# VH-VL binders against Rusticyanin (rus): the designs that were tried, part 25

Target 1, 147 residues: Rusticyanin (rus), of Acidithiobacillus ferridurans (p0c918)
Amino acid sequence: TWKEATLPQVKAMLEKDTGKVSGDTVTYSGKTVHVVAAAVLPGFPFPSFEVHDKKNPTLEIPAGATVDVTFINTNKGFGHSFDITKKGPPYAVMPVIDPIVAGTGFSPVPKDGKFGYTDFTWHPTAGTYYYVCQIPGHAATGMFGKI
Short names: E, the ipSAE of ESMFold2; O, the ipSAE of OpenDDE; V2, 0.75 times the mean of E and O plus 0.25 times the DockQ between their complexes.

## First folded at step 20 (VH-VL; framework fv_iratumumab)

Design i102 (from i94 with light chain Y30W W32Y; at its last look DockQ between E and O 0.47; V2 from the best seeds 0.00; counts 0 for: pae E 3.4 > 2)
Fold by OpenDDE, look of step 20:
Structure i102 (fold): chain C 147 residues (1-147), chain A 117 residues (1-117), chain B 107 residues (1-107)
Amino acid sequence: as target 1 above (147 residues)
Amino acid sequence: QVQLQQWGAGLLKPSETLSLTCAVYGGSFSDHYWSWIRQPPGKGLEWIGDIYHSGDTNYNPSLKSRVTISVDTSKNQFSLKLNSVTAADTAVYYCTRGDYYHYMDVWGQGSLVTVSS
Amino acid sequence: DIQMTQSPTSLSASVGDRVTITCRASQRIWRYLTWYQQKPEKAPKSLIYAASSLESGVPSRFSGSGSGTDFTLTISSLQPEDFATYYCQQYWSYPYTFGQGTRLEIK
């Protein structure tokens, strides 16, 4: 379920990410991890994900971990999704990423003055995954990352 | 098209109270925060504080003991009071609007306040 | 408080030059960074918000980059009207703070 948040709340949520940044990779450790991903702040013709100050970083998550994911849509003019799949790039304008192993689904377009966010829990098995925005054209233009 | 217009006394003596008001035209008071910024002559910018339409305020700790920011939603106005002024408070004071991302996108014309004995 | 340090404090350039101004935060501020332009006896004008988002009406020769602690404002080809003082400002946490400014002068 998508909820609304103020900017101060968004800032507080961003700080809950348990990963550590090294280069273009965010590494998570332990049995329980918290990933906080956001659509980039508005003003970009081609949106991207932001995780722990990085754009579309590779996420290293232990297999078998309990992953709490918080996704925040900070784009005032566009909806987004944060969906996890084993389907890697390239992505078409209409991405086909089935099956989706976990994710948010499509977010509503945020209303002025508010941000949308939701959360889900994921238990990854060993392997390679990708987080992808299913909004048409977004993944095709780079709104995805590797897990 | 949103405009901020500010007014208030420009010349003060030490120990007096600075009082400035900012009026918002062409826009909503909601979904924004309202700030005061000052700039001493030839120097940089200093954030004074802000207020939300709810009346919640945040002040720079450096000025907190002397600063009061208030809002009058019925008039679409917000005000700044700075007590016990000294020469160090001489500056151009700006009222600003922060969008819901909290960056200041609209500024008033500025008010020069000079404190001198 | 979060300290914002700009570099350089001043620089001279010519029309057509590529100009780069940097801003460093004393602690992580994600991308909650704004660049302002201020001309003499005028209020500051926002240029870039969210570190790299161009404000409406701002020429495309202006761009911003960076996240975390290090940020950059770039003017790809300096125009006569670009000579001014530039400020960075963090709006991650209170109190909001500004860099000391960078004065861009004509060479």
Scores: ipSAE 0.696, ipTM 0.906, lowest interface PAE 1.0, mean pLDDT 94
Fold by ESMFold2, look of step 20:
Structure i102 (fold): chain C 147 residues (1-147), chain A 117 residues (1-117), chain B 107 residues (1-107)
Amino acid sequence: as target 1 above (147 residues)
Amino acid sequence: QVQLQQWGAGLLKPSETLSLTCAVYGGSFSDHYWSWIRQPPGKGLEWIGDIYHSGDTNYNPSLKSRVTISVDTSKNQFSLKLNSVTAADTAVYYCTRGDYYHYMDVWGQGSLVTVSS
Amino acid sequence: DIQMTQSPTSLSASVGDRVTITCRASQRIWRYLTWYQQKPEKAPKSLIYAASSLESGVPSRFSGSGSGTDFTLTISSLQPEDFATYYCQQYWSYPYTFGQGTRLEIK
């Protein structure tokens, strides 16, 4: 279910990401991990995800951790999704990423100064995953990242 | 093309209330933040506060006790009132438009307000 | 309040020079920074928003960089119309605050 946030609330949520940045990688540690992802924050290209102020970073998450994910759509005029799959790039215009391991489905478009966000919890096993936007054309033009 | 036009009294005595109005032409009043900024002559810029079209306000704590920003959505206008002015309030006052990407992308022409001694 | 400190406070340069102006925030502001240009007796004009995104109609000789606390405005080849005062502003947290300004003068 999608909730609404004001801009100050979005900014507060962005601060809650528990990762550490090294280059284009965000590394998480511990048994509980908070990942805060946004779609197209100010200063980032359309279409893209941002985690911890990095564009489409690789996320390194401990196998077996409890992963709390918050996804926020900050992209004025567009909906997005944040969906986790084992299917890697390249992606077609209509990406085929079934099965979806965890994710959000399509967000509402920002409206009336409010931004849609949602949370989900994920328990990864060891391996490589990808986070992908399922809006047609977005993954094909680079809206995805590796976990 | 969005344009902002502002007006109000330009010469005040100490203890009076500063009152300025800004009208929005050629664009949507909705879905934007509307701000007031001031600049004392020869000095830098100070953010006074903003208001969302719904009436929600945010004020600079340094001025919060004296400032009121309001909207009249029927006229596409917003206004600034600053109570109990002193010479320190002498400045050019600007109204501005913005959103979450472009906080102040459109500016009014400016209004010089002088508080006499 | 987040303090914004610009360097230098003023500088002189010649037409054709490459100029850099820096802005430092007292706390992390991510990319929530705007650069303004102001000429005497005029309202400020937005040049760059979100630290590095050029406003429409702004010449490509202007560029911005940085994130976090340290930001730079660069003019790659100074033109006569670029002599002005430049301000940075953070819009990460209330109250929004400006740098003290950098006056760019002809040498």
Scores: ipSAE 0.401, ipTM 0.795, lowest interface PAE 3.4, mean pLDDT 88
ESMFold2 (binder alone), look of step 20: mean pLDDT 91; pTM 0.937

Design i103 (from i94 with heavy chain H32Y; at its last look DockQ between E and O 0.44; V2 from the best seeds 0.62)
Fold by ESMFold2, look of step 22:
Structure i103 (fold): chain C 147 residues (1-147), chain A 117 residues (1-117), chain B 107 residues (1-107)
Amino acid sequence: as target 1 above (147 residues)
Amino acid sequence: QVQLQQWGAGLLKPSETLSLTCAVYGGSFSDYYWSWIRQPPGKGLEWIGDIYHSGDTNYNPSLKSRVTISVDTSKNQFSLKLNSVTAADTAVYYCTRGDYYHYMDVWGQGSLVTVSS
Amino acid sequence: DIQMTQSPTSLSASVGDRVTITCRASQRIYRWLTWYQQKPEKAPKSLIYAASSLESGVPSRFSGSGSGTDFTLTISSLQPEDFATYYCQQYWSYPYTFGQGTRLEIK
């Protein structure tokens, strides 16, 4: 399920994202892609996701690609989730995003100098998706992005 | 607010061991990284290493063979030992507090250590 | 080791001037960069963390920008108390390293 990483290990995982940044978009190419998402990296506003050092970016992923996702909770003091849905904004305080297409569920809170992370694989079909944090209030205040 | 106060011997002969202690007041010792940084006279700053309250350490490879950083959690203190000093180790030494992401936000007053030639 | 290079090495400016100091990393550090101010015979004081986040109690005339390898510290309207040496420091990869410093002198 959830694994633990030191800060140096977290930094190594962040570098494995295969996307390319253009404006507020991270674009992926190829048959396999690696998306590395973090929850609230240092210097980013609470609550937010970061992919390739961008706040809540739009992710452009080829339809039919194999998508390996790593999600790391880097937010000391809080749990978060990284869950994919077709349901777009706006979101209520208790977001209703069923069905969840793929995702992580709630992360542990960082402790003992370490951070929780997990991986999952997703095979998207063509269409628009959103990645959303299901912690109450987070999506309503902007913790989501488009795919 | 949290304050760091440091002390230790300021004049050493070559081959002796540098020993400094830093005490933490007005804040938690847990959940932080405690670092030592030095600044030779008229020069820039060099990171020596850090320690988590659990005792886990990280050292600058340039000094790793000679440096030991340790904690005394019961006293909210951490220390620096640097063995086999030379004149090149003459510097002001600072202790620092780093957050969970290693950003160093609080600094001690500094201790000048002079190694005679 | 990641080398941090500051420019200029020294700078003279007048009260009220806008001042910029640059810092370049030898490899990508994203936004994991701190700016410090050090006055003579004092410990460094943290100004900016995460490249652009202002530390509590630091005057709003200070700002930081940049990501990747190129960073700037800006003082929007120089004050007499801003006479100091400024250092950047990366905290992306061990060993953490500092720039060589920029000495700011007020004319």
Scores: ipSAE 0.728, ipTM 0.883, lowest interface PAE 1.2, mean pLDDT 91
Fold by OpenDDE, look of step 20:
Structure i103 (fold): chain C 147 residues (1-147), chain A 117 residues (1-117), chain B 107 residues (1-107)
Amino acid sequence: as target 1 above (147 residues)
Amino acid sequence: QVQLQQWGAGLLKPSETLSLTCAVYGGSFSDYYWSWIRQPPGKGLEWIGDIYHSGDTNYNPSLKSRVTISVDTSKNQFSLKLNSVTAADTAVYYCTRGDYYHYMDVWGQGSLVTVSS
Amino acid sequence: DIQMTQSPTSLSASVGDRVTITCRASQRIYRWLTWYQQKPEKAPKSLIYAASSLESGVPSRFSGSGSGTDFTLTISSLQPEDFATYYCQQYWSYPYTFGQGTRLEIK
């Protein structure tokens, strides 16, 4: 379920990402990895995901790994989701994304100086996936990335 | 069109206590955090500390033992007290507003405080 | 504390020039950086926040870039009113800290 976080807590969570950045790709290694994704941090275009301080980067994750995902909604006035699917782009304004193999569902809108976050665990098999925001229009305007 | 207006004594003797107040006009007090910054004449900027409407404070370790920041939410005001001042505390003091992400977007007009024997 | 180092400390330029100021953080601060402009006897004015976001009302000739530890403020075509002192500031972790400033003077 969704929890609330202060700004200092958000900053602390951002630092927990275990990936290594190279270009537009974040590479994860090992049997257990931690992906921290945010939407939309200051300084990034709306709408977008930020992973390891990159906008909508490609995530390289070992097949069979245990992936702990932390998703943080830092976008005032807007809800978002971080959902994983094998359905690739393009996405319609009203996205039909099926199936969702893992994800957060829709976040509440951040209020009262707090941010929203949630965690889930994913065990990917070999293949190509995408992380997508299911809020209408977001994926269609680029709020997605490749895994 | 929020504005910050600050006031307080501008001339102090060593060992006295600096006291400044900042009032917020034209905006919400509870949606932001509030900071004090100072700038010695001809020098750079130093962050003093901040306070949330809840009363939670953060202070620069360099000044923590002497600094107190407080809020009066009923008046939309927050204040700075700096004890045991010396000549090194001579500076223009600014109150500022920090937004949701702690970006300091609004500044007071500044208050010159001179410490002299 | 996070140290913010600006370069250069001062520079002279002419109207119309392209000017670049650099700010380096002693540790990673992601994009939690603000650029300020300060004119004599005035409070600092925020120009750019979140490393690259232009503050409302600030001319488009100002731009910011960078993330992590290295940041730049660029003025594409210097105007007479741009001669001032510029500061970077990190708001990633307490205590928040400023660069030592860059004084931009008329050549």
Scores: ipSAE 0.801, ipTM 0.925, lowest interface PAE 0.8, mean pLDDT 95
ESMFold2, look of step 20: ipSAE 0.683; ipTM 0.867
ESMFold2 (binder alone), look of step 20: mean pLDDT 92; pTM 0.938
ESMFold2 (binder alone), look of step 22: mean pLDDT 91; pTM 0.937
OpenDDE, look of step 22: ipSAE 0.624; ipTM 0.878

Design i104 (from i94 with heavy chain Y100S Y101S, light chain W32S; at its last look DockQ between E and O 0.26; V2 from the best seeds 0.00; counts 0 for: pae E 9.8 > 2)
Fold by OpenDDE, look of step 20:
Structure i104 (fold): chain C 147 residues (1-147), chain A 117 residues (1-117), chain B 107 residues (1-107)
Amino acid sequence: as target 1 above (147 residues)
Amino acid sequence: QVQLQQWGAGLLKPSETLSLTCAVYGGSFSDHYWSWIRQPPGKGLEWIGDIYHSGDTNYNPSLKSRVTISVDTSKNQFSLKLNSVTAADTAVYYCTRGDSSHYMDVWGQGSLVTVSS
Amino acid sequence: DIQMTQSPTSLSASVGDRVTITCRASQRIYRSLTWYQQKPEKAPKSLIYAASSLESGVPSRFSGSGSGTDFTLTISSLQPEDFATYYCQQYWSYPYTFGQGTRLEIK
C-alpha cells in the first residue's frame, strides 16, 4: 500500500537503510537488512534510483536474508515502481520483466508537497537480480540497478 | 493561486519591537509550514523561523531569544515579532509558504523595515 | 548550522550562453535543496526544489542536479529575463540556510 510522507518522515526513512557504500556498491549484511531506495530525477527527463545518494548502485545482499525494502517516490507528478526481476538489461520502452519476484508495483502520482512511499519484504535466494522501474521508457533510459 | 499579503510598521527606533503579519488567501492554511525570511539591503537571505498550522515553531538560533512567530488559524494569518531591534535588523522581511516538503513555493510581497535613530 | 557555498559569486554571460552555478553544502543534505531566482525589488522565486524538480511554470531551460553535498543549477540557453541573482537553500536541517547568492549579469 502506498502512503504519503512529509520531509521529516522521509528523513527518518532514509536513515533506516542498513547498507554501507563502497564505490558504486551498497553492501548489506546480516539476517535482516533494510534497503531504502528513492526515485529521483537527477537530469530531466531521465529518472533514476538512489540508495545512499548513489545513482542506481549495485546492491549486495546476503542470500536468505529478510530484506525490508522502503521505496520513496520523490518526483512530483511522476509515477515509478521498484520491482525486482531476474531479467537484465537492456530494457525496451515497454519493459517486459515478468515474472516479478518482489516489488512495489506502480506508484500513484504524489500529491503536491508530498512524497509517496511503500514497503515490502523480500527473501532472496542466491543469484543475480535487478531492480527496475516499470514505467514505460524509464528502464530503457537507465532507471534500473543490479542486485 | 495562493497569495500572501503582509503588513506592519516599516520604520522603527532601536529597542522597539518589529511586528509583521501575513495573511494567506486562495489556499489552505493547514498542512504547511509558514516562514519568515529577511534580506538586508544588498545582501543575501536569512531564515528567521517557521510555524506549522498547529502552532509548532522553529526559530533560527541566531534570533531565537528575540523572535516570536504566532498563528491565527481562524484568520489564516501568522505573525512575526522581533524584540529589541537594532540597525542590523534593517531588512526586507518576507513571509513564505513551505509545502510539506518545506521548500518555499509562495512568497509575500515583502516589507521593508528600517531601524534608525 | 549547515553552510551553503555558491560558486561563482558573480558571473557575466551573453544571451544564448550555457550557464552553470554550483552550490556546496557543508554536510550531506540528500536532495533537500531549492534554487531561487530573485530580480531587483522582487521576492525570490522558486525554480527548482528537491534538487532537480522543476517548479511549475519554470522554463525547461532551467535544470538542477546533484545529491548529497554538491548541487548544480544549469541554464541551457540564457534568455534576457534570466539575468538576476540566484540562491540555493537547504531545508534538510534547522536552521534553514541559504547560499550567499550568485549574481548573473549581462556581458
Scores: ipSAE 0.171, ipTM 0.781, lowest interface PAE 2.8, mean pLDDT 92
Fold by ESMFold2, look of step 20:
Structure i104 (fold): chain C 147 residues (1-147), chain A 117 residues (1-117), chain B 107 residues (1-107)
Amino acid sequence: as target 1 above (147 residues)
Amino acid sequence: QVQLQQWGAGLLKPSETLSLTCAVYGGSFSDHYWSWIRQPPGKGLEWIGDIYHSGDTNYNPSLKSRVTISVDTSKNQFSLKLNSVTAADTAVYYCTRGDSSHYMDVWGQGSLVTVSS
Amino acid sequence: DIQMTQSPTSLSASVGDRVTITCRASQRIYRSLTWYQQKPEKAPKSLIYAASSLESGVPSRFSGSGSGTDFTLTISSLQPEDFATYYCQQYWSYPYTFGQGTRLEIK
């Protein structure tokens, strides 16, 4: 279920990400981690994900960790999703990424100064994963990242 | 092309109220933040506050007790009042437009306000 | 409040030089940073917003980079009209704050 946030509340949520940035990688540690991802904050290139102020970063997460994910759609005019899969790039206009390991489904479009967000919990096993937007065309033009 | 024209009294005595008005021409007043910035002579820039067309304001905490920014949507104008001025308030004051990301992309011509003893 | 620190405070350069000016925020501002150019007795002019996006009509010799806390303005081939004072400004968190300025002078 999607909740609503104001821009100040979105900024506060972004600060809750527990990762550490090194280059284009965000590294997480410990038994529980918090990943806060946004679809394009106002003023950033479109379409992309932002995690800890990095565009489509590689996320390094310990296998077996409890991963609490918050996804926020800040991209005015579009819905987005944050869906995790083992299917890597390249992606077609209609992405073929089933099975979805964990994810959000499609967000509401931001309106009236409010942004939709949702949470989910994921327990990764060892391996390589990708986080992908399933809106047609978005993954094909680069809206994805590696885990 | 959007233009900002500003006016108001330029010479004040200590304890008086600074009052400036900015008129918006050639563009929409809606969906923008309207800001006041000041620059003491030979010094850097200080953000005073802003106002959205709805009347919602944000003020620099350093000035919040003394500052009021208001809007008159019927005239496409916004204003600055700063009460209880001292010599430290001597500066060039600018009105500015911000887009929905709150940066200042259009600036007024500036108004020098001098507070004398 | 987020403090913005520019470096250098002043810089001398020749026409044709490549010039870099840096700006550091005291905490994360993501990409919410604007660069301004100010000439004597004039209002500042926006050059770059969102850290790297050129404003309309700004020459392509200007570029911006960075995110998070560390940002750079670059002029790839300095022209006579580029001698001015440059300011960075964060617009992530109220109060919005400016760097102290970098004065770019002819050598």
Scores: ipSAE 0.006, ipTM 0.584, lowest interface PAE 9.8, mean pLDDT 85
ESMFold2 (binder alone), look of step 20: mean pLDDT 91; pTM 0.937

## First folded at step 21 (VH-VL; framework fv_iratumumab)

Design i105 (from i101 with heavy chain H32Y; at its last look DockQ between E and O 0.40; V2 from the best seeds 0.66)
Fold by OpenDDE, look of step 23:
Structure i105 (fold): chain C 147 residues (1-147), chain A 117 residues (1-117), chain B 107 residues (1-107)
Amino acid sequence: as target 1 above (147 residues)
Amino acid sequence: QVQLQQWGAGLLKPSETLSLTCAVYGGSFSDYYWSWIRQPPGKGLEWIGDIYHSGDTNYNPSLKSRVTISVDTSKNQFSLKLNSVTAADTAVYYCTRGDYYHYMDVWGQGSLVTVSS
Amino acid sequence: DIQMTQSPTSLSASVGDRVTITCRASQRIYRWLTWYQQKPEKAPKSLIYAASSLQSGVPSRFSGSGSGTDFTLTISSLQPEDFATYYCQQYWSYPYTFGQGTRLEIK
C-alpha cells in the first residue's frame, strides 16, 4: 500500500492536514479530519514524527470522527511505520505491538527520486491512543506520540 | 563523479542577450532539476530558475520576462538566456544540479558576466 | 516571496570555538532548508539539506536543526578551513530564496 511521490506532491500532501497547532498539541475538529504525519531525522541517529512542523505532538481528535491518515517517509535511507495502539510508553527496542487499526506497516527505504507515502482511514472511539514507529529502536528512543 | 562545466560570453553591452550553457559529465541527466543561480560581485545569491529534464521550467518572477532556460537532452546540456541586460545583471552565474530533494548538490565552476557600455 | 533572514550577518571566532548561525523564514517552510558554505571565488558547497541531513563528505562537526520558521547551523569545534560565508536557502516554494549570508571570519 506504499506509494511514491515527488517533492511537489509531498509538499501538497503536507498542507492537507486539517489540524490547528497550539504548543505541542495539534487539535482537529469536525466529522472528517486529515492527519498528515512525516517521519523525519532531526538529529541523527534518532528519528521522530512531525505533524505540521511539530515533533511528536499530541493529537486531539474527536471521538467518532473519520480520520484520514497520510504518512510520509521523508527520512532518506531509513524505513518507518505509523501504527496506532493503546499501549503507552515506555517501548522496548524490539517492540511487539499489534495495531488497533490497519496502519502503514513497515515502509520500504525510499528509492532515489521518490518519497514513500501511504494512506489509511481510522474511526477512533473515545480513549487514549498512541502512534508509534515499530522499527527497532525508534519508539524506544522517542519516535512516538499521544492521541 | 558528476561534474558541471559552464561556458558563454563574459562581456556584454547593455541591451544584449546573455547566453550560457552548462554541460553535465560523469552522470545522468534525467531525473534531476537543473538550476541557474547568480551572484553579483560581493553580494548574495539569487535563484534565477530551474528546468527538469523533461523541459518543465520555473523562473524567478523578478526575471521571468527576460529569462529562458532550455535543455538539450541529447547533449546532456542546459542553457540560460537573459535578454536586455543591464549593469544590474553583472554577476557570477552558476549552473547547479538538484535531486528529488531539490537541494543543490553539484555546482558548475561559475561564469563571470560583466555588462558594461 | 519567502524571505530568509540570517543572524548574524558576520561574526569572528577562533579555532575550536562553537559557532551557531540562525536562519528565519518569513513563513513556514517545514524542513525544506539547505545550508551552503562558500569560500572566496568558489561555488557554494552544500552542507546540510532537509534542515538536518548532513551532505555526504561533510564533517560531523557540522549540524543543522529546526523546522517551521527557525533554523540553526552549528559548528561544534571550528576548524581553520571553516572560515567562509554561509547561506541558508529555502526550497519550499518558488521562487527559491537565500538568506543574505553570514561571514565567518577568524578572530
Scores: ipSAE 0.761, ipTM 0.909, lowest interface PAE 0.9, mean pLDDT 93
Fold by ESMFold2, look of step 21:
Order: sequence, then structure tokens, then C-alpha cells
Structure i105 (fold): chain C 147 residues (1-147), chain A 117 residues (1-117), chain B 107 residues (1-107)
Amino acid sequence: as target 1 above (147 residues)
Amino acid sequence: QVQLQQWGAGLLKPSETLSLTCAVYGGSFSDYYWSWIRQPPGKGLEWIGDIYHSGDTNYNPSLKSRVTISVDTSKNQFSLKLNSVTAADTAVYYCTRGDYYHYMDVWGQGSLVTVSS
Amino acid sequence: DIQMTQSPTSLSASVGDRVTITCRASQRIYRWLTWYQQKPEKAPKSLIYAASSLQSGVPSRFSGSGSGTDFTLTISSLQPEDFATYYCQQYWSYPYTFGQGTRLEIK
């Protein structure tokens, strides 16, 4: 269910994240929150996720919130995924993170001046989760974060 | 390795049309945004607009009514036309290459365009 | 349009000095900022992209910092070839806009 966006549309989507940054944490509040995650924005290291212009931040989300997630692959030349699991680091080259609680699967590679993105909705229960890229080697080299 | 070479008429009278061409050598024309930037003598820089290799354009609203940017993919060239020039359009005009994120990393040599009365 | 304001407009410095040039955006541009160096009668040269990433071939004495609205270009030990005009440019939102420039002169 991947859609395409131009760079201006990607920038507009990035601004829709409802979190507040404090250090390396993005904190969300309210009954409905919007998380916008990108894969490797300009100036960030490969491979990484960015939320609210932070590399691999910890996301603090209220238990029981409705979480709307938008994931955008902004990394020209590569595919990525944004998948949520209870399995924490460290990760192998082929990460074993089943069961996947919610996520995107593998994105298309950016082409024709455009970027692939997708949305999903998630209703977390209390606890610790991780968001992880399942492309071989990416999680092992740091492409993950805590929720 | 990538080089931009630009050319066109350098002396214009008021009300004429400015026309410049930029050729791309030593690199891919595809997957880049090709831009025009101008700089009046002794002044700062102004972004005029860009074009993707497919022909899709974006223009500075301040100039949009007068500006046309075009591509010729068979020649790896792009061009600028600016209608109804005045003395205020006197500037050095640069062509540039922008990457997939619109960061401009390669610049042409510049073309001085003078509008005289 | 996003206005980019550089400070100072000009400054004088000596070889070996640490030089700081600032750039402020009229609205948040995150890290989507480029610094350029321009010498007389030459095209601008890209120094730094994404606010802090050093362009290939640029000496390590150049560095960039900042995000949001406030950005800084630093030259840690000024060299004779660094006397030039410096521009910041935002590439977050069309139309892309430049600061007015900072002319760095020999003291």
C-alpha cells in the first residue's frame, strides 16, 4: 500500500509529527498521536531512522493512544522497513524480530524524483517496544529505536 | 568531473527577452534538478527556478510571470528565458545542478547579462 | 518566502583567527541549509550541506552547526585563501533563498 510523494510533499508530511523533542527522546501526548519517521534524511548517517529530526530517538507514547504512523523512505538507492517488535537489541545481520506487532514491510526504492511512503495505525499496550529495519545488516549496524 | 557550460546573449535592451543555455558534460542528466540563479553586480544571490529532467518546473513567484525554464534531454541541455527585461535584470546568471534533495553542488561559469537603456 | 539574515554583514580578521558567521531563518528550516564561499568573479563553491555536513574536498577547518532557525559557519584557523564572501541558503521551502552575504576581509 505504498504511495508516492514529491520532495515538497515529503517535507509537508515531516511537519505533521505531533511529538515534542527533549534530548534524544520524542514525547507524545493525547489520545491520538502522529509519528512521522523517515529513513536517512540528508545529513544523517546510513543506516538510520529519523523522527522529528532526531536520529533513532526514543519515542514516548501514552499507553492506549491511537498511533498513526507515516513512514517515508527518503534514502535514494535503498529500500527500508519500519517494523515494531518487543525484541530488543542486539540484532543479527538477519534480524529475528517475530512477532511483528505493527509495521510497513519493505519500501520501494526512491525513483523519478519521488519517495515511497505508507501509513498504518497502531494501538499500543503498556510496555517497551522497538522499531527496526529488517533490511539485512541495517539493524545490526544501528537502524532501530525504542518506544 | 561533472561540468556545466553556459552561453547566450550578454547585452539586451529593455523589453527584450533574456535567453541562456546550459550544457551538462561528464555526468548523468537524469535524476537531478537543474536550476538558474542570478546575482546583480555587487549584490546577493536569487534563485530563479528549477526543472527536473522530465520537464517539471518550479519558479520563484517573484519572476513566475516572466520566466520559462526548459530541457532538451537529447542534448543534455536546459535553458532560461526571461521576458520583458529591465535594468533590474542586469546580473550574472548561473546554471546549477541540484541533487535528489535539491542541494546545489555544481555551478556553471556564469554569464553576465547587461540591460542597457 | 523564508528570509535568511546573516550576521555580520562584513568583518575583518587576521590569519589564524577563529571566525564565526551566523545565519537566521525567518521560520523553521530544520537542517536544510547550505553554506557557500564566493571569491570575486567566480561562481559560488559549496562548503557545507544539511547544516553541518562537510562537502568533499573542503578543508576540515570549516564546520557548520545549528538546526531550526539559527545556524553558524565556523572557520577554526583562518587561512589566506579564506578571505571571500560567504552565503547561507535554505532549501527547505520554495522559493529557495539566500542570506545577504558576509564579506570576510583581511584586518
Scores: ipSAE 0.761, ipTM 0.892, lowest interface PAE 1.1, mean pLDDT 92
ESMFold2 (binder alone), look of step 21: mean pLDDT 91; pTM 0.939
OpenDDE, look of step 21: ipSAE 0.566; ipTM 0.871
ESMFold2, look of step 22: ipSAE 0.694; ipTM 0.869
ESMFold2 (binder alone), look of step 22: mean pLDDT 91; pTM 0.937
OpenDDE, look of step 22: ipSAE 0.545; ipTM 0.861
ESMFold2, look of step 23: ipSAE 0.736; ipTM 0.890
ESMFold2 (binder alone), look of step 23: mean pLDDT 91; pTM 0.936

